# Ledger of designs, part 3: VH-VL binders against Uncharacterized FAD-binding protein C1783.01

Target 1, 263 residues: Uncharacterized FAD-binding protein C1783.01, of Schizosaccharomyces pombe (q9us28r162to424)
Amino acid sequence: YGIFAAPILDVRVLTNPGAVKRTYNLCLDISKYPLLEGKDWKIGGSFGIMPPNSDAEVLHLAHLLKIPQHELYVTKVLRTNGGRWPTIWGEDKPRCLYTSLYHIFKWCSDFISKPPTKSLIRLLAEHTLNPVEKSVLLALSDFRQDESYCRICTQSCVTLPDILEAFPSCHPPVDHLISALPQLMPRWYSISNDPSLANKRLEMAFTVQEYHSPNGQSRTGICTGFLEDLALAFLKARHDGSLANKKFTVPMFRGVQQNPFAK
Below, E stands for the ipSAE of ESMFold2; O stands for the ipSAE of ESMFold2 at other seeds; V2 stands for 0.75 times the mean of E and O plus 0.25 times the DockQ between their complexes.

## First folded at step 1 (VH-VL)

Design d02 (framework fv_danvilostomig_arm2)
Fold by ESMFold2-Fast, scan of step 1:
Structure d02 (fold): chain C 263 residues (1-263), chain A 121 residues (1-121), chain B 109 residues (1-109)
Amino acid sequence: as target 1 above (263 residues)
Amino acid sequence: EVQLVESGGGLVQPGGSLRLSCTASGFTVSSYYMSWVRQAPGKGLEYIGYIYSGGDTAYASWANGRFTISKDNTKNTVDLQMNSLRAEDTAVYYCARGLEYYDSSGYLDYWGQGTLVTVSS
Amino acid sequence: ALVMTQSPSSLSASVGDRVTITCQASQSISSYLAWYQQKPGKVPKLLIYAASTLQSGVPSRFSGSGYGTDFTLTISSLQPEDVATYYCQQGYSTPDYYTFGGGTKVEIK
């Protein structure tokens, strides 16, 4: 299995200017897909996209964790004492990782699309120096306090960076944190063109998901936000005549040869 | 209370080897980044390297290849193996703990008293 | 290699004076800088980390500022017990992790 970087051949804006929701169509080149067989692609079938966390979000998390920017990019052996392995979905989960913190935060860990679990908040509480802050986090992580957790974390769309900002005495060890972070999951999209794929093109449509942070800032869904940034960059490059000098790709796959959610 | 105690210092001939040990009490080394720092008599501080909580190490360029840091979580100790020693390696060697919960940045909040290594014939 | 340069190498001031020590990095290190105090014959002690965050138990007369390449440690009113050598340390660059500046000796006139 493997994630393929599918080149973008075309982008179409499907919604009118100023519409409340924005919808795009992407045309992808799958001619060099390593596992491509005509019978593996079906009209109405699905494929996965692995959305990376934005570089801005990765750098922001690194800043909150006091990780030097240079250290983010160093490839080194990372070990966990059990828990979750921060690997790309669908890849082997080895006992030791030889990778960079940048790679883990960008491709492997979901710290933006859902609120921290109660178990993650408990880990944060254990590494919080201020007794008042620690008490708040311990209360929030208590399995008997579903009302507070739902109101503060789930309904307010709180992320790990939001918690680290709100609790400045919270400083979890990075290796403990990465073993406790949820794995970044693929998002599934439908194939919109003919199954024969004689021209080796795959078409898909997506609508941007938007929500508000606890501080009232507008945020986009991890995958649809990533795809919109890519689509807008492609359209800008087309407009200014630089398209030939740039490469725009979507990280996609056929679900480890078979889509595990296919029906 | 947090305490770090270095041992193993002494006189060694040029070209020789020496192993320093740091015993920690009041905390577990498995949860912290642990560093070695040296200071030649009358001179400034010089960073040697660290071992992070997960077990991997990093060294200053000048120390890489001659100095090796290891730890024993069961004994709660951190060791510095020094090889191919030169007169210029004469210094007080400190074991230091990374700042609690800021370890990835290498800020050092607790230091041992240091152990003197003299390289001379 | 990332080089840390401190100025001045030594200074002499009177009790109650405002003392300023500077540290310059050869390339940007954002806010990843710490300050240490080493009194004669003693082990170093952490004063400030992340350029401006005061370590617990450190007197409020100590403060740090700066970002990028230029950093400053300020003692607002020098006390006799502040006689020491002060070191900056970058927390940014690997593999030469956490290199120290050359130190600034602070003495009383």
Scores: ipSAE 0.000, ipTM 0.377, lowest interface PAE 20.0, mean pLDDT 80

Design d03 (framework fv_danvilostomig_arm2)
Fold by ESMFold2-Fast, scan of step 1:
Structure d03 (fold): chain C 263 residues (1-263), chain A 122 residues (1-122), chain B 109 residues (1-109)
Amino acid sequence: as target 1 above (263 residues)
Amino acid sequence: EVQLVESGGGLVQPGGSLRLSCTASGFTFSDYYMSWVRQAPGKGLEYIGYIYTGGSTAYASWANGRFTISKDNTKNTVDLQMNSLRAEDTAVYYCAREPYSSGWYEDAFDIWGQGTLVTVSS
Amino acid sequence: ALVMTQSPSSLSASVGDRVTITCQASQDISNYLAWYQQKPGKVPKLLIYAASTLQSGVPSRFSGSGYGTDFTLTISSLQPEDVATYYCQQYDSLPWGYTFGGGTKVEIK
């Protein structure tokens, strides 16, 4: 596999307290990254980060789908047809994969950064038992509705969990749902230093992306939110003296030398 | 007979504005979605935007802010208001209708107007 | 942005030949794909919708296939009246993002 868990060595907050945007610098240990790929690191180059969904979001989705937690972690056999669902992160050849629903929802499915498509909403409507809820979902998926779908898609990032929470009689089959969910895609970041000059340390900066839910709750982008959670947890562990008992890693890969989707 | 007829095209100076109109006949206009599509001379088709039966609009990113689509069910017309025109906007402008189906499968442009030429030049 | 890549840009074939045109979407569009025919100096005409469903009045020599990202328009036996530019168009879940392919010009040699 080509994804490397890069340990966080340091975190710096780059913005002043109370600033309207929050920016962080992460110092990552790439000393154990494969030598050939690591040798080609350069300032101004890029690398990918594979952002997982948070455990809280995964558990919330499982709750809404009425999946017991013990079933969430059971290893299942998935057959792939090569390049189409079910495919797990760059598996373009037919094969059998041993994985769990937890892994699929955490690492492979994008149910937060994009609103459900009209096709997905229609699938949800087909598995909604309450006639009133079903009619609303069908209306949302219908091109004839005045601003309903356009508003949720263009002005607010309504997520699959938002829809499931709003329509509690909706219980789609998990296997059909997974086939309709888009894959989580890596996000790309710039290398801020020359790692060879910094003893195999990689520096990166990022600014947290924020938006508001339909309920007015503040939400963050998938990758920048994930990175901020790691940064804050690292800083707390450092303050509390518990760094030795915790491991903070960023799942990443070199863009030009190592791609987890490469053969 | 179902038909769409565009009008309002012509020569416009760069930076100017122009309003195109499309008149529908032979069907229940209020039941259809209406779109505008353009084609520069010798080039391909380019989608502009869309108006739902309820009056809501959606636009291609490049058209948003400069182009506005509206409709009048009493006159059976859909209009395209074009502002801040550039030489690159020179094209034949088509209106087209989109039927709907329970599966969205028929949501393609089944009837097109004859087109109206807009030339943006000094 | 959802991009439709159409190939070839042009082709020349003989009457009676089998002609194939391909269209590739940059992301999964299921079967929400239409094919249009535009003869020189004429308005576009819908040939196929939902990737494979023939519009009423379209000759049976036209057929469409594909699902997801890869689509094909086939003319089983090219006729002189089929000289035209053919366009694919996706009409998936994002109406503000409808896109056309670049077109394929079909000529008789």
Scores: ipSAE 0.000, ipTM 0.372, lowest interface PAE 22.4, mean pLDDT 78

Design d04 (framework fv_danvilostomig_arm2)
Fold by ESMFold2-Fast, scan of step 1:
Structure d04 (fold): chain C 263 residues (1-263), chain A 121 residues (1-121), chain B 109 residues (1-109)
Amino acid sequence: as target 1 above (263 residues)
Amino acid sequence: EVQLVESGGGLVQPGGSLRLSCTASGFTFSSYDMSWVRQAPGKGLEYIGYIGTAGDTAYASWANGRFTISKDNTKNTVDLQMNSLRAEDTAVYYCARVGYTFWDSYYFDYWGQGTLVTVSS
Amino acid sequence: ALVMTQSPSSLSASVGDRVTITCQASQGISSYLAWYQQKPGKVPKLLIYAASTLESGVPSRFSGSGYGTDFTLTISSLQPEDVATYYCQQLNSYPRGYTFGGGTKVEIK
């Protein structure tokens, strides 16, 4: 069954502002969840959340790729060559999508949570015009350079935007890039309560994951950062008295935890 | 102007039930948690329970099972249903609005005038 | 159960005196504490929230301090209109509970 937009009913901050770690509790409305039977919802059970990339990250990627603003939002036909790309509300594995680059980068592509694969770096090298930059990317993508790849990309938490910024002569065709980007995978969370048939609420807690970019900038995990942004927006709307005019939802589904990189 | 007005207080016999209502005006009622507090004659303030914006409720341990709080955003009311009343429940009952800050800090910023409940035979 | 203990239970002071009231939580509550003033025959009024933030309209002679388990309400120069019972309240967000202290009655000598 598909991804459900679960309304946020309440948000609690479990740690003081300025604490070393920031932890939140979310209360979600699952009363409209499709095929809800109650038997599968237990404390300690798990469910998936499908996090989008932030608008700031999407716009930064678009800028680095030299995508004009008018092209970012135009509906295009994208052929997925085997349908690894889910839609948020649609059938899994469509072969053809009528969508925008904005939607693909925001909802379908993982360019933040892991460093680019060696295969993606090879694609970038093929579309790099400066011979010196190309040589560096080719060396980094070589299967025999695992130590350099691990040190530079994996241990330094390098993202696709980081590489594009560091190699300004790299101009991959957007269509080729989209076909090579991994799909966004769900993150798994524990159910903190026993949702009853009369009380169709799901409680979850999460701690924001933080790390530093190669340039020392603070970054948050894709899912915990997304959830914190929602939590803070909900709390602000509650404080400002505008909560009744706004809708906050978490894209979630009931399922079993999976290793998204298992092959 | 924020106003909270309690009603429904009166004399009730031990073992009886009584329903209090609090009518709110002057603010976006659906955006605030509401609470009930009581004060026995000559005694201190005693927390009863609260109801959140999501309809979630929590009660003081002594009130759990006897007192129920409900909220109606259409009528701008919060109610306290009191069952199995005892002489010790004689008190002035207040409703209060739970104010908040952006960072989940709460406080009771507005209180009703209070309504007297007397439990006596 | 989380218990809030206020001291003293009552005090008498002269106009112009500095008055301090203490509140102690049986468990850590960070800064999630409010202070209320209840004048004789009147409804309680909020004075301070988040342990130290003064509510608008409250005279600057009132101040709050503390964190964790130990909290203090201070009246820097007691006035006749300050005759009241003062209550602390914990408002820890998780688990939710809003326990009051026993109150401190402030009278003028």
Scores: ipSAE 0.000, ipTM 0.373, lowest interface PAE 22.2, mean pLDDT 81

Design d05 (framework fv_danvilostomig_arm2; at its last look DockQ between E and O 0.46; V2 from the best seeds 0.00; counts 0 for: pae E 15.2 > 2)
Fold by ESMFold2, look of step 2:
Structure d05 (fold): chain C 263 residues (1-263), chain A 119 residues (1-119), chain B 109 residues (1-109)
Amino acid sequence: as target 1 above (263 residues)
Amino acid sequence: EVQLVESGGGLVQPGGSLRLSCTASGFTVSSNYMSWVRQAPGKGLEYIGYIYSGGYTAYASWANGRFTISKDNTKNTVDLQMNSLRAEDTAVYYCARDFTDYGGHFDYWGQGTLVTVSS
Amino acid sequence: ALVMTQSPSSLSASVGDRVTITCQASQGIRNYLAWYQQKPGKVPKLLIYAASTLQSGVPSRFSGSGYGTDFTLTISSLQPEDVATYYCQQYYSYPDWLTFGGGTKVEIK
């Protein structure tokens, strides 16, 4: 099953400007979605969105890893120690991949949504030169107790970029790092309308997910941040009269016609 | 103490070339994005381009092909080579450090060096 | 090409006035926005990054707000030393697409 680039037909803001939370409705064109024989879109069914990381977040990570911009974009052979790349259905095994580091960080790696695992932190410790920095990372990855890991990594919403910033002597091999990162997973949404056979349109609502980094900077969830960026760009293009000159798409795919993550 | 010092500005004729240099102290250029920004007299700020530690550069479209950014890690300097200069290139040229924690914004600026393009 | 539009281009206000400067991005940039102050004859100085985070050493009368496409710099009580031109700058598409707004000149009446 491939990822379909669904055009955005309309955006509605569902919350007033003074509201604490920001909520939007998107109308997506699925008229060209390649359905298998005997399959259709049903009320109460689901679809998945494959959200990318933002370019700003990818470039920031590359900066912290000391990856030059030209190296980031070139297609190269990447040899991993494991993972299910490039799909969520693949086997967890070592691979040779023909892709760019940019593509991997943009579309395949989740370095924002979850705190680093103890296994990832141990990899970082193994590649940290400063002995004080190394001892801190080893303590965070210690499997014999969870107190420091939970307090520092989980409760404080620490991400991989936060650790790399705090530990400047940490220089992990990039291919080991990408094999140890969680795979960027789709986000599932329920179909909110009855897409008629004649129109083939889906509506969905989303609320922007926000949290704060350890240094106080506000951050958004990957999918809802991506969707908000598209929504605001669409609304600006409509306001400015340039909508006909632009194309806005959401990478999506049809799911099970019962929510596979609901009991 | 972080400090950036530009040098090499001056008067140059249209079509000429000029090389600016930025000397950094208190940090290493090899570990940071370093940028050049210009400001024509009485005008706003205009981004030129940057260089990263591996020598990668990127430029604003108006500067591409005429301006080249380079660095010398042993001298801790970043240079801007400007070719085919035009009267509209008359400006104060600043070098600036990218913010190391998050990237993308400039926490330290040099004092700037004036380039005047006039016959 | 991501365009940053500032308004107004200039303003005059009295000491003690609340001053508001706006900046609009042509595309969503979330909170990846910085504000700079440039006093006459001086170099630019970073005031605010991440839309609302005050840079160290900047007076608390400066504040920033906004998310997505619309951003505001506020000076709660204008002081004589705040006479300057103020620039917004997006860094969401860092490092290839850094752009500045056109500037807002602030003067004392």
Scores: ipSAE 0.000, ipTM 0.444, lowest interface PAE 15.2, mean pLDDT 81
Fold by ESMFold2-Fast, scan of step 1:
Structure d05 (fold): chain C 263 residues (1-263), chain A 119 residues (1-119), chain B 109 residues (1-109)
Amino acid sequence: as target 1 above (263 residues)
Amino acid sequence: EVQLVESGGGLVQPGGSLRLSCTASGFTVSSNYMSWVRQAPGKGLEYIGYIYSGGYTAYASWANGRFTISKDNTKNTVDLQMNSLRAEDTAVYYCARDFTDYGGHFDYWGQGTLVTVSS
Amino acid sequence: ALVMTQSPSSLSASVGDRVTITCQASQGIRNYLAWYQQKPGKVPKLLIYAASTLQSGVPSRFSGSGYGTDFTLTISSLQPEDVATYYCQQYYSYPDWLTFGGGTKVEIK
């Protein structure tokens, strides 16, 4: 599917300063959206946003994997295998792809929003040198150990970086790791206005999603965290007058979903 | 290699003005947020303001109106103009680079230059 | 205004000790927090940003954690070269976009 970089025209903070829950309204320019005519852009409709991982998250993962920063940005020829990893979202055919580890981690890999699968943990165990650490990872990856996996990984909101930090003797090869990482998937949002009345402008509201685990770990949702990063940057540019010198865009696309009762 | 060098510090009387200059090498100031931070003797760090591509500036609320940040892309320098100086402005003044696209933290700092405001 | 409070103001520990420094924001700042090290007579050096992301070249004994209003900097095994004052700094707040904490002086016994 085609991803459109929709320019942000305005940002409004809908919650009071210092509020625990933060809500924003974004006004997006969809006037240049491909095939805008023939799309049902109306209030109550939905669209997808393809969120990237933040640069800080990507660099943290690269550090844990011992990847030098300069090597992270080198363009390489990668071969996709079709179907599941290492394919980009919406790509189902094998081909040669010219990209970087930075691009794969930023745009294609989900290593934050869900705990590592048992298959991924098994891969990590195979590349763990300390026998005690390896035995723990093997136990977590055992298909008979659903309760331990659920309690330790799912309920505690454990991420791949968390595991790499907790098991310092774990050194998975990057190519094997990329093949095992789940794809970063779009998130769906509602259109809060009628774009025809707003001169081809789409309005959306979002509340920053925060995940708090019983062991004290907290994180923002991938998409709402990304959108808040853009909102804060836009507000800063508006404050210092540099808005004309900067462009902020949301990577989005119109889905094919239809209300079955709307005819 | 990235390097920042401040100059222009010295003794100045209360009510006076002083201009500090920061010379950058190893990168271009036109593509980065450039900030000024000060530190009074024996005290903590205090943010002053920044300048970004196109000459856009923003200042800490306490500094707005007395301190002005400017840059010269040809010389690759960032200046801090300080007016109506007071004894409490006595500090080491640092220029610092922010590598991020939207500003926020400083990966390189200059060595600092001391400004003493005294009668 | 958003205030950053560090504790303790100073501490003394032995080589090899685990040292923890805390930083509290008066309002939620998500993970928009950096930590700096300033050795006596030297310029500050960036250690950590985004609350937990280690700057390249910084020893792995340094780690950061926290989210929202409560943050910690940990030195897992204090070394003689770690004698310094440590500062936290938020970069979330608007319109005063940056605020430093008061600093924590770390000394060896």
Scores: ipSAE 0.527, ipTM 0.794, lowest interface PAE 2.5, mean pLDDT 83
Fold by ESMFold2 at other seeds, look of step 2:
Formats: sequence, C-alpha cells, structure tokens
Structure d05 (fold): chain C 263 residues (1-263), chain A 119 residues (1-119), chain B 109 residues (1-109)
Amino acid sequence: as target 1 above (263 residues)
Amino acid sequence: EVQLVESGGGLVQPGGSLRLSCTASGFTVSSNYMSWVRQAPGKGLEYIGYIYSGGYTAYASWANGRFTISKDNTKNTVDLQMNSLRAEDTAVYYCARDFTDYGGHFDYWGQGTLVTVSS
Amino acid sequence: ALVMTQSPSSLSASVGDRVTITCQASQGIRNYLAWYQQKPGKVPKLLIYAASTLQSGVPSRFSGSGYGTDFTLTISSLQPEDVATYYCQQYYSYPDWLTFGGGTKVEIK
C-alpha cells in the first residue's frame, strides 16, 4: 500500500455560512490510483487519509524545542531499534532513515491529537530544570494517581506544545522526544457517492472536529482541520480564477478491512 | 502591573543604524515571546519579528537581514537593532508581549518610541 | 502571502448604533484571528482573540465571530469612548507571515 496523492476536483460547503458546525463534501480524482487486480471502489467502502500536522504546528513545536530553523530541514540519519515506524504496514525491523526533523514532525509524530502519555510527561520531567515545574510534571506522570492527569491532560485537551509553553525550563532532547511520541495514524472515511464508480471519482463528506484548549483557544482535529484548510484554499482559488495554476491533493489509500463489503 | 517601555528612538539619516530597547516589568522576558511591531504615521500596524527563550528569532520577510532582535534576561530587556534605514522605516516602534496560548497575539504593548529617518 | 482585508475603511455612526466591521483572509486561518482597538493617540489594545474570545476587562458590547476566511467584529451599542481604529490580525501563518488588516476607523456622527 502506497499513499496516493488524490487531486481535489470539487468542494461543496454543506452547512450555512457562520454555522458553528462546518461540513464539507470533497470530490477526489482516483483515476490514477494503483488498484490491485480484482479490486474496485464501492459505496459504503472505506479509505484512509494520512493527515500531516500543519506547518504552523510544526514550526511552533520546533520553536518551543529550540530547534533553529536551518536545522529543522537538514537531512539526518535516524536509527530505530525495531518496529514498523515510520511506516504503517512495513516490516518490524531496525531501520536507518535519511530524513529531516521537519518531515518527522510533519508526517510521522502525533503531538496534537492525543494527550501526552504519562511516559512522555515523565521524559519531560526528567529534562526540566526548575524544581517547581519538575514536581508538577512528576505528579502528572505518577502511575499511582490519575486524578490530576485526567483533569489536565485528557479532559482539558492538553497537547505537548501546551506543556512546553507552560514549563519553559523543560528542554527534552529531540531524539528522545521523537522516540517517545506516538506515530501519526491515518483517519478513516466512508465513500459516499453512487455505487457506480465508473467515472473514477470518489466523494466524501467530513465535519470539522473542534475542541478548546485550557486557555480557551479553539482548535481543530488534525485531519478535519487539514481537510478544511485544503477545502477553503480550493474554494478561494476557484473564486479568484487561479484554480488552474494550483494543485490541491489529499494523501489517501484504499481500505481493505474497515468495511466487510469492500473488495 | 505589567509594563513595557521602549527607548532609543530619534532622528537618523538614511543608511544609518539605530538600536531600540524595551524594558519589561511585572513579568520575565525569558518566559514569554517578545515581539516588535511598527506603525508609520497615519498608517496601520506592521509586524517585525519575535524572540523567545534560548534566543530563537523569526522575522517578517521584509525585515529579515536589516533588523535583529536580541534580549538580555538579566536586565529584562529586548532590543531591536535596525540597519540600513530608509525613509519608509519612519514609524513608532512598539514592543509587545505575545500571549502564550500558542502565541501570535499581543496582550500588552509598550507606549512606543518614534524613529524618524530623513535627510 | 496571506492578506487581511478589512471593510469598511471608515464609518460614522450614532451613539447606541450597532456597528459591524468585517475582515477577510486570503486563505483559511481557522479561528486564529485577533481584534485590536487603537484610540486616537493611544497604543493598540487587544479586544478579542481566537476569533470570538473576549479579552479580560473588555466591555461585553464587543463580540467577534467567524471561522476560516470571514470574520466580524460587532459593537452592539456604540459608545462615545469607542471612537478608534480597529484592526484585525491573523496569527495562523505565524511567524513569518503574521499580518494585520488595514484598519477600520470608527467615528461618532
């Protein structure tokens, strides 16, 4: 399974302007998707989208980690001890990877959509200089007590950037941080168009997932936020007459086990 | 309580240099994003750049290479070094505290210092 | 580059009037938008951040709305002390492309 860059053919806004809940329909060109023989696309079937973190989030994280902008894009050698990371379905083996911190934070690390694990918070505490800040992080990471962790990290939608901002003396080594972060995983969607896929177009609808940070800032889910950014950029380019000069793509792949009736 | 005071403004000839300073009180510059913003007389606001813990800086594209932001945590100050000044750099220069919920918006502003570039 | 377009550039209204100011981004910025008030001869003051969240100490007659590209600042009942220029500001393309709108000057008739 490779990730396919599906061009966006059309965007429709399904909710009224100014609505709190925002829903869009995307029409994707799958004419070039490399289907295995005997497979086809079905209504009610599934597909996955591989959502990147936004550049704003990656640059903000790099800033909080004190990574100079020029170092963020430098190709480096990263070695793993095993597992499938950074792949979704690759072999479980040690790897030697040639990539950049930008690519890892953009495509491989989930530092937004899930609360930091207690293990990650313990790593942060181990690399925190200020004793007061360190004691707070140690308390959050205590496996014997869940109350503060649940209130702060899960129920309040706290992210790794939120913690780094709140704890300025926390300076985790980047390589330790990458090892501790969860892998960024695909999001699954249903195919919504007519059962006849002969026109080689795939339609899907999505509703923007919203939540609020402890400081009151509204935030979107990684995938639906990514999709909305693409949708709005497409609509603006169409309105301004610049659509022919731009290419909007969605990184996606066909599901094989999410819908029992898919080929 | 929170206060920002800019100083160092004045008259300078085109091609000259000038160093502005912003003194903070009521909070520590080392734990906040600190930004510079300018406003030409009768015009709107224009972002210059920021500095954060560890000395990281970033600048608007038009300011890169001519303006440099630095800080002194022991004096609790943030400075703006301006080089190769032009007439269009005539403005009131503000320092501002960047609000910490992901940054980018400014909850406290200094009173500003006027820089006039004229021959 | 991300451009913020405010309208109108100026307006006059009577005390007690409802005033609406709009701001459009050239691309989607989610809710990463702030509104500032700058009274004549004074420094800017933050009114609203995250498109709709009122800053502490700001009168409740101010409100903000919008998401994506279209944003609105509303003064429900204009007061004499509200004479100012109002600026929107996006912080989605932070840090290199952080931009302000051109401003809307509000005057009393």
Scores: ipSAE 0.000, ipTM 0.448, lowest interface PAE 14.6, mean pLDDT 81
ESMFold2 (binder alone), look of step 2: mean pLDDT 88; pTM 0.894

Design d06 (framework fv_danvilostomig_arm2)
Fold by ESMFold2-Fast, scan of step 1:
Order: sequence, then structure tokens, then C-alpha cells
Structure d06 (fold): chain C 263 residues (1-263), chain A 122 residues (1-122), chain B 109 residues (1-109)
Amino acid sequence: as target 1 above (263 residues)
Amino acid sequence: EVQLVESGGGLVQPGGSLRLSCTASGFTFSNYWMSWVRQAPGKGLEYIGYIYSGGSTAYASWANGRFTISKDNTKNTVDLQMNSLRAEDTAVYYCATEYRYGSGSLYGMDVWGQGTLVTVSS
Amino acid sequence: ALVMTQSPSSLSASVGDRVTITCQASQSISDYLAWYQQKPGKVPKLLIYKASTLQSGVPSRFSGSGYGTDFTLTISSLQPEDVATYYCQQTYSSPSYYTFGGGTKVEIK
């Protein structure tokens, strides 16, 4: 999809302080959206947002994988042989990609919204040097260990960084890891206004999704957490009088929700 | 008004453990990146680690394995658990909010607590 | 292994003097550098972020410049209340690291 960086024009907090849920309204500038004429913009219509992993999450993952800083930002050729694509296109043919590890981890890889699959844990086990750590990972990846996998990974909302921290002798090759990581997928939101009547402004509302980590810490959904952090940064910049020095954008596109394997 | 207050500091014997707590007034931690920074008497600042709004943590290499950062959004607290303390861990410990662009780039630490002194000696 | 080196470690200047503090990174950090002021017995205060952006409420006599590996904090006309230790911090590489410089103590002679 052609992703458009829609500038944030305004942020409103819709819930009272201390409410059990936090809800925000974002006003986005879509006047520069490519081919805006001819798009079906209607109240109740839907659009997609591509939530990036935070720079801190990307750098944390790089640290756990022992990727040197200079290697993270270098453009390199990644060869695929019909494997996973680091895009939302769903292409299944062999090709060469010219990109950086930073770009792949930030925009193309989902390593925080879901627990690692059994297949990914198996890969991690194969590259774990400590025999005790390896045996635990092998047990979690076993198809007969559904109860342990569900209890430890799914119910506790374990992420790939959590596993890499818990198993310090695990050192998967980066290229094998990238091939095994799920593709980062868009999240879908409703248009709350009529953009044709609102000077090409799109209004949306979202409620922050929260859950608990394995250590009992609160976590937010990948997209709603991204949007809340962005909204709070905008409000802080407005309060500090620094809005003129900063750009706040939401990576979005107009389209129908699609299966990544649809042609 | 945004305020941070650290508590839990004091005298600890070498090899001991101590838990520091940071409480916020005027905002909630669920929406912020939070960090711990320390300063030994007469020395410079050392970054310990962070916890972000999504709950994941990261630590300076020297702190990894001995120090753990956690948060409780319902109690509006961020804690630093310190284990296997050594004389060189004697310092004032600060919690701070991190000023970031969107969900990513760190600009700096804009709100700091008062600091709490931890002394590790016999 | 990103090291931040500040110079000088201390300086004494007169009220009204232009004071310059430098910070050097062992590798390029673009413009991801912050400056802090810590007055005796007080908590650190953010002065400048992104190498040259002044934090709200900070006097205009403070300015920052630099890109890549070499950075400068300037106080155009030193005032008595500026007596403090100043620290730089790289905010570019390894969010679990975020290295500080060694500090520069500024005193009035």
C-alpha cells in the first residue's frame, strides 16, 4: 500500500482523568493524500494505520541480538527464496530487497504484538548454547506442550525480547530470525467525520488497549500504544510551545482490509 | 504540576538488596517512558535503564542481571529492584520521565525526582 | 562502546564572560545530544535537546550547536546563577545505554 504520513492537526482527550479506559480523538490533515480526488471518504468508512515499533524497542532488540550500531543502519541486500516479505504486499516470489535492519525491525516485523510462535521458539532453541536453556525452549516449542505454551507465552503475553532476555545463551542468526518473524500488519479505524465537508480533515477516535506482561507490568496494544504516545507527545509540545519545531504524523492509507496473501 | 518522588533509599550491607520506588503526582506513568539514573557522591551521571509505556525494559550492561525496573499503573509507581549490592553502588538514585518524539526517539529527560540516597557499607 | 568526552573538566570565568563547553562522541550520533545543568545540591535540569533546541524556560544566553561527533554548549554572558556542573548525553545509540559525558564544573573567579 502507499502509506501516507498524515500530519496531526489536533488531539483531544475524550475521557476524564482517572477513567478506567483512556480515549483520544485525533484530527489528521489528509489534504496532501495521493489521489485524494476519487477516494471514497465517508463517515463510518475505514482506513488503515501501520504502527511502527518504537525506536527504543528496535534498539533494545538490536542490543539483545548483539547487532553493532553501525550494522543496524547500513543498507544491505536481503535475498528471499519465496519466504516472508518485510512488507504488507504478500509477495511470495524470490527477490532481492535493498534495506536496513533498522527499517525491517521498525516497519516490517511484528515482535511485540503477539507471543513468538512455536516455530520461532524452535528456531531460538536451535541457536541456544546452554543445555538447560535449550531444553526449556525445545519443550515450549513441542506440539505436545500446548498447555505450557499457552500458560507461559500466550496468557502471560511474552514477547520475543522477553525470551531473549530470559535465555541469554540464545544467539539466533539475524537473517534466520528475520525470515521467521511475523509481518507487521495494519490496524483498521473508522472515519468519525465527513472529510469532504471538513476541509480535508479526518477525525478518528481510539481507546487504549492494555494488558499485563510476564512480570505483571502493564503493556499497551501496538497501535493504540503508538497512537497514545504520539498524542501525548503532541499535547506536551503544545503545552511547551514547541509545536512549530516538531512534526507529528500518523502512517495511514485508505483501502479495504486485506488478507496479506490475497492477489 | 508534574512531580516525581523517590523513596526506599538507605543504608545496606554489601551483598544486600533494596527496592526503590518512584511515585508520580499530576500525571500517570501508563503514558510515559520512565528511567532511572544514578550519581555517586562527587561523580557524574550514569544511566541505569528504562521502562516504556508498553512495559518492556532495557538496562545498561553493568546493571543487567542485578537491577530490575518494573511499573504498576494502578498504583502509579515505578520501582527499581537492586540485588547483590556493592560499595560502588553507593549513589543518589533518580527517576525521570523521558521526552520522546512519538513512540521512539529520545530527546532528553525532562522531569526528574528529588533523588534518594543509597549507601552500601558495613 | 560509545564514549562521550567533555572538556574542560572545570573552568573559572568572570560574570559576563562567554563560556564554551565541548562534548565529543566516539562515533557519529547525528544531532541526538542533550545538555543538562546541575546546580550544587540540586537535581539535574534539561537545558537543550537535539543538540540545539532550547528547553522551555531556559534563558536565551544558553545555546547549543554541533552535529556528528563534535558538540558545543555556549553561555553567551555568564551569570552568578549559572554556577553548576554541565553534562552532555548522547540520545542516539542503544536506549539502554544513553551515555553521559564526565561533566564540566563552571565556577566564578
Scores: ipSAE 0.000, ipTM 0.435, lowest interface PAE 14.8, mean pLDDT 80

